# VHH binders against NADH-ubiquinone oxidoreductase 40 kDa subunit, mitochondrial (nuo40): the designs that were tried, part 4

Target 1, 349 residues: NADH-ubiquinone oxidoreductase 40 kDa subunit, mitochondrial (nuo40), of Neurospora crassa (p25284)
Amino acid sequence: ISDVTITRTGKPIIRNQGGRSSLGGHTATVFGATGQLGRYIVNRLARQGCTVVIPFRDEYNKRHLKVTGDLGKVVMIEFDLRNTQSIEESVRHSDVVYNLIGRDYPTKNFSFEDVHIEGAERIAEAVAKYDVDRFIHVSSYNADPNSECEFFATKARGEQVVRSIFPETTIVRPAPMFGFEDRLLHKLASVKNILTSNGMQEKYNPVHVIDVGQALEQMLWDDNTASETFELYGPKTYTTAEISEMVDREIYKRRRHVNVPKKILKPIAGVLNKALWWPIMSADEIEREFHDQVIDPEAKTFKDLGIEPADIANFTYHYLQSYRSNAYYDLPPATEKERREDREYIHML

## First folded at step 4 (VHH)

Design y3 (from z5 with D101E D102E; framework vhh_8fcz_2)
Fold by ESMFold2-Fast, scan of step 4:
Structure y3 (fold): chain B 349 residues (1-349), chain A 123 residues (1-123)
Amino acid sequence: as target 1 above (349 residues)
Amino acid sequence: QVQLVESGGGLVQPGGSLRLSCAASGFTFSSYEMNWVRQPPGKGLEWVSGISSSGSTITYADSVEGRFTIIRDNDKKMVYLQMTSLKTEDTAVYYCARGYEEILTGYSYFDYEGQGTQVTVSS
C-alpha cells in the first residue's frame, strides 16, 4: 500500500509499504555536500530521483564529490557562506534544505562561530525568506551552549539561532560516525602511531553514516519530524580503545599508542596548526577526547523513525580490508566466514 | 547472533515457478544489502541476485536475468526470490546471504548464513 503526503508547496511524496518514498520531482539543497555525511545524502536523494542542488565554495571542493550513473539531476552552484545572495540562489527553488556545514577546527578565515552560528543563521534566514517546506539542520552529539569544547558550544548556539528563525527546523545530533572514508575507522587505521591525550578512554555510541543518511532522507517527507530534535546514535557504547583494538585485529597490525597530557599536546597542536596550511590536530579536538557522549533523554531517536541502527563491530572488516598488509604469509588461517567470503561467486563488483 | 532462515524450496517441473523466502534476525536488517546465492550439486557457490538496503538498487546474474525477481520487506525483515521459467540448471541449494553495501564505491561484500533451501527442477 502507498500513502501520499503533500508538502507545504503542494508537491506529493509517495510512501510505499515499509516507509520507502518516491522523491522524483523534489528539489533538495545540501550545504556541506562534500563532507562525509553530505556525500551519502546527496547520493541517496539522487538515486531516489531528486534534483540535488550542491553549493560549493571552490573548484577543488567540487571535485571531491562523486555521483555515479544516471542518478537524477545534480546542479552545482558556487557560493560563499558570507554572501547572502549566493545562499539565497542556492535555496530559492528547493523543497528541502539540509545544512551539514561544520568545522572540526578554526581557521584564519573561519572560526567556529563564523560557521556554526553566523553561517547557520544566514542559511536559516534564506530558508525562511523563500518559505522552504523543510529545513534540516545537522548539529552534533554533546551540543551544549555551556560546553568547555568550543565545537560543542557553538553547535548548540547554532541550534538556538536556527530554531528562532525557522521554528519548524528539524535538528539532528549525530554521534561519531563510521563509514567509507570516515574520521573514526580510517583515522585509526591510517596511522602507524596513535597519538592521544586521554588514553582512548572516551565513551560514545558510534553510528553508521548510512543510518544517519536514511534518517535525513525520511525527514524530508515525514511531517512528524518537523520541530523535533533527534539524537542519532548506535546501539552499543564503545571506548576509542575498544574500537582501536577491533581495527588492529582487522588490519593484522599492532600500532604504537602514545599518550601525551593535554597540557603539553594542546599548545603543540596550536603552534603546528598555525604553521601548516592544513591542520592535522586542533586544541579543541584534544579537549573533546575528555568528554564522553551524553544522551539527551528528551530528544527523539532512531526508534521514533523506525530505524534500527547498525553496530560498528559488524562493519570493521568491510571498511578496513584495504589497510591490510599484502603479507599474506603473515596472516592467521582464514576463518570459516573468511573462506565463504572469498568464493568468486559471492563477490559483487 | 545473525540468523537467516530460508524456505519455499521444492520439486518443480521445467518451466515452473517457486517463491523463496528468507527471514532475518539478530542484526539491523535495513542496514545490509541482501543477496541470494546458490550451490548446484558438485559445484561452487554462484551469486544469483542482490538488493540494496533501501531496495532502490537491484542486480541479477546473467543466467537468471528476466526470470527471477528479488524483493525485500524491511518492516518484516524478509527477502524473497520469485523464480519463473525454471530450468534444470537452476537445481541447487539456495542461500540467503547478508551483504555490506557501500553506496559511494558500488562494491558489495557477502557472507551467507543458514542451511539453505533445496530447489530441484526435473520432470
Scores: ipSAE 0.010, ipTM 0.284, lowest interface PAE 9.9, mean pLDDT 76

Design y4 (from z5 with T28K; framework vhh_8fcz_2)
Fold by ESMFold2-Fast, scan of step 4:
Structure y4 (fold): chain B 349 residues (1-349), chain A 123 residues (1-123)
Amino acid sequence: as target 1 above (349 residues)
Amino acid sequence: QVQLVESGGGLVQPGGSLRLSCAASGFKFSSYEMNWVRQPPGKGLEWVSGISSSGSTITYADSVEGRFTIIRDNDKKMVYLQMTSLKTEDTAVYYCARGYDDILTGYSYFDYEGQGTQVTVSS
């Protein structure tokens, strides 16, 4: 087995079998760098000596990007997903392009189709035009062009479009992610009242953002990942209810759970979404609560990358300790008995 | 610009000893892990040894453990590799490399440059 890989464009990547690697001299463009996953991959690439090109839409988004490690160079380029020239400028000097751009809800300025299909198409066209060595496109779990959820359906159609333009594209479908500033553990811990339609019964295998970031980084130098589709999911299946219980144990707080049938909640969410600049929730997000995670058996997984994914249960303490009161920082998670006692006192009020 | 200059290589007989030196410049040396990697003739690069920024954590490849010693001097911006009981299999170009560990994932990353220093173990 070789400890040195030469990329399609002729650049060497050095690694030993003990996990040491070097990406010095590589240029990587990361679309969607300010999101949860994007911030992580940018930091990984920069720490390895990559020049990281970060397309950004406005100064506000740029300010929220945390980059650690001084081994690499960071180049920020203003872009607009509707401006082909700005996309081309972002990729023309790159050895690898990551497309992490996505929306959880539609707005007046961007529909799911605008971002997941048209945006992905423009990025793929630019990647093909400049003959970029590697293109990694992040889709979603449950990507299915016939899905009842527009988010899942447009992600799947985006996959089809991208692969038709750049056949060597690596497609990645991450499960719901947890980690620093996630929209899973943080969302559950930060609210006093939880509003749902499916009683938090949806099942999925939550995945650590760090494991997904490691996989994305490996895809740069591992040629066996070209043209492949990966389902990246955690080792254990949970319902949102089970994760909510874990959160309660870690933070020693009570949250009220209000369940509203989707026949009533979806219309309300749709109207509020259109009326507000910053949407509270979307109809499609409510519909997604009724869809369990389904893994494509034809897809590759973490096993094919030699990565052992982390269990969310081992990280709840780490990510939720800031939600504890001072008195609880050094205490173990609340037991079932302690939670029942707290619930009883709240009920009496 | 980051510069790493290796020296101390040469021809040595099996069972002999050599001391390699690496002079670093262009970065804050005391903030980075330092490593030695080598490339035998006609083969890929292999990691040899690593030392943390403070010098408190040291690791070795199984093939050299007990025979090689890595040392750093942050005041002089130097890292050294003391090699003893050299074998023919130790013949390689040796490079010093700046690196970091991703502790949670177990991956270690490093970069290197320059010509390295040639070590030849032959009778």
Scores: ipSAE 0.000, ipTM 0.110, lowest interface PAE 15.8, mean pLDDT 74

Design y5 (from z5 with S31R E33S; framework vhh_8fcz_2)
Fold by ESMFold2-Fast, scan of step 4:
Order: sequence, then C-alpha cells, then structure tokens
Structure y5 (fold): chain B 349 residues (1-349), chain A 123 residues (1-123)
Amino acid sequence: as target 1 above (349 residues)
Amino acid sequence: QVQLVESGGGLVQPGGSLRLSCAASGFTFSRYSMNWVRQPPGKGLEWVSGISSSGSTITYADSVEGRFTIIRDNDKKMVYLQMTSLKTEDTAVYYCARGYDDILTGYSYFDYEGQGTQVTVSS
C-alpha cells in the first residue's frame, strides 16, 4: 500500500502509492534557501512534514522567504560562510543537507572560489563531521574545471572537493531555470533593451524550477541517488534568441537588441564593477554567453528519476501574462504571420 | 510522448448532466496533479477544477463548485469530470491538463493539455 524506506541512520521514510512521501521526523538543512530553487525545496520539504533548517546571512534575505502549509517546522539560523562554527550548528542535527549556495558574479567580499570551492568545502566538512545521512550539492550545467568561464570552472572544482570529503554526495547540475520570478523569462520581459555580446545565440535546454525542486525532494528518500551525478535539463534545446521571440510574442512587444563585442564589453563591465558598489554585469557573465550547454553522457537525468520535464514553450503565457497590457491580455500570442506583417510595416514606414 | 485524450462531450439541455473522461499516457500519472480547464466561445482559458496526485486535495472554481465533481483513478490512468445542473454559460471546449502545484504562489501551472472535448448546453 505504502512503501517504507529505512535510511542509513535508521529513520523511516513513508512513501504513498501516489508518489508523495511523508518525511515527518526528518530534519533537512538548506543552504541557499532564499534563492529561486531554495524556496521551492524548502516548501516541498516542509509540506511533507520535514523540519527545515534555513541558514541565512541577514534579516533582509530572510524576508524574501515564505513557507506555506501547516506541516513541518522551520528553524532559521544566522550563519556566515566564513564561520565554521555557524555552518556546523546548521548541520549538526540534520538527516540531509542541501547546498544550493552560488553566485553569478564575484564581489569584493566573495570571489567564485570563496563560495563555490571554499564554502562548499566547509559545508562538506561539517556534513562529514556530524555523519549526516544524505548530502546533495547543487553545481551547474557546463561544470568543467578547465572551463574558460570562472563560474563553470569553480562549480566543477567544488564538485571535486565535496566528493573527496563526502564520497556519497549527490551532485546535481541544473540547466538554466525558468519559473516564477526567474532570471530568464522575467529578465527578458522586464527590459526595454537587451544588451548582449553573442547575439543571443547560446544554446541550452531550459528547465522548470519546479521539476528541479521535485527531483531534489525525491533524492532525499531515493538512496539510489547517493554518489550519483545528475544533469537536469529540459526536453528541447533553445537559443536565448528563440526564447526572447517567445517573450515578444506573449507580451506583444519588440525589444531592442544592443550587441557589443566582448572585447569592448568585458573591460567596461570590469570597470563598472569596480567603480560602482553594485555590479550591473560581470565579465564572466559576458563570457558565458559564448558557451553552449554541453551534456555529460555519463551523468544521470530526469529519466532516471521518472520525471518528465516541462517545455518552456508551454509556460510562457503563465509566467508572462502580467507583462501584457489590458489591450492584449485575452488575445493569443502574436502569430508568425502577425510578426511578419509588423516587420514589413515597420520596414516600409 | 505525453498524451492526454478527452472524451464524453456533447450537446445537453440546461439542467442536464455529462461525464467527461481523460486518458493519460506517456508519463507516471500517479505523480502529477490533474486539472480541467475550459475555453468558452470568444473568451480566454478558465480553470475549472484540480485534483492532487493522491486524490486527497480537490479544488473547484467558484462558478462550478457544488455542481461538478473531479475524480481520478490512478490504476486506470484516468481523470473524470462529472458535471450536473449544467447551465448555458458552461458551454466551452473542456481540456484535461497535467499540472504542477506551485507552492510559492499557491497556483497550479499546466505543461500539457489534451486536444479538448466540446460541451454545448443549449435550448
């Protein structure tokens, strides 16, 4: 009727025939809980009755996290990635630890190495010290220690470090994610001008954040995922240009594309990052535009988890309807014919 | 491939009843929520009802609550919509939709829909 799995530490996990689990009595720590993916895994675990420990850096970051449902317990612990004791307190009583910490750009206080390598090392050391049953470490697509992109290189070196400390680590490499308040659809829809260096030609298989969250939840109760590396990506390859066209059709707009060669844009981004106390863009983000997603054939995928990932094309309406004016709200997305006629009209004008 | 096939639509008089069926294939049915959505003539898509993967959580749009009943059979990979006390405003193409329950927003999002089945309530 129900399936029961006993963890290495002797705790039962009850999974109902509907594919849902009951994690009552389990404690999970989620580092990086305030990010897009982190918020989903926290709420999934809480909904299943899990006690969720959320390390947070300050009250401002904490304010962006909302936990729904009346199941589970949430424990908020202030921590510093440079403070080993605060990390240890966060994992001490946990049955599973999720490390979702990462950065898109370096700052004066944290380099990519500080976060992706040293930070991951400290978390893995704490996990090993307190003999936590499961450790799930989220890396990135294109993780390669020899990558020209510092983000991809440091994520890969972080994988190597955590595996050396905790060999049973489950490594997860998500593709670029879409979903509620994402950096993909929301970023494309919210700007009037799109600034690029590679003409939006980079190719990848965007993945729904909800699918990644479901996979991460499943990994807790599926011991076959221990020591495995998963690449989680969507079912279809798109360029950023194709996704931008879908956005334009959905919101009935045409945004300007401003393409600046990387030899010019990277130095400017470097100067702006130093001159301004907040980065507008980073040199590494610009370099990432020149790297297509490369699939590791040795990695496991959603197929190994029995999950059918969503196609971004089926979700553009749901995530972009708020960007439409009232004049276009109830109309279908602009057709290829309508876009062709608009292009011809503008050219003739 | 993921497929959802609706059936059971037709012409019915006001106050009548219809039962819609949706057959699912190409995915692990028991792991997804299922929904019914409809598109009335000249209007946008309207959510009607949802049922969780286990069948334990069921929700209805205010316009149909008390008149419609959603049922799922995980063994047969079927979801049904039992419609009673039908009104002319229930005239629409009805779609079966596979759903994601978005816990952060409290909304359900759909990634696959069937071909639809026409329900006409007239005269």
Scores: ipSAE 0.013, ipTM 0.437, lowest interface PAE 7.5, mean pLDDT 78

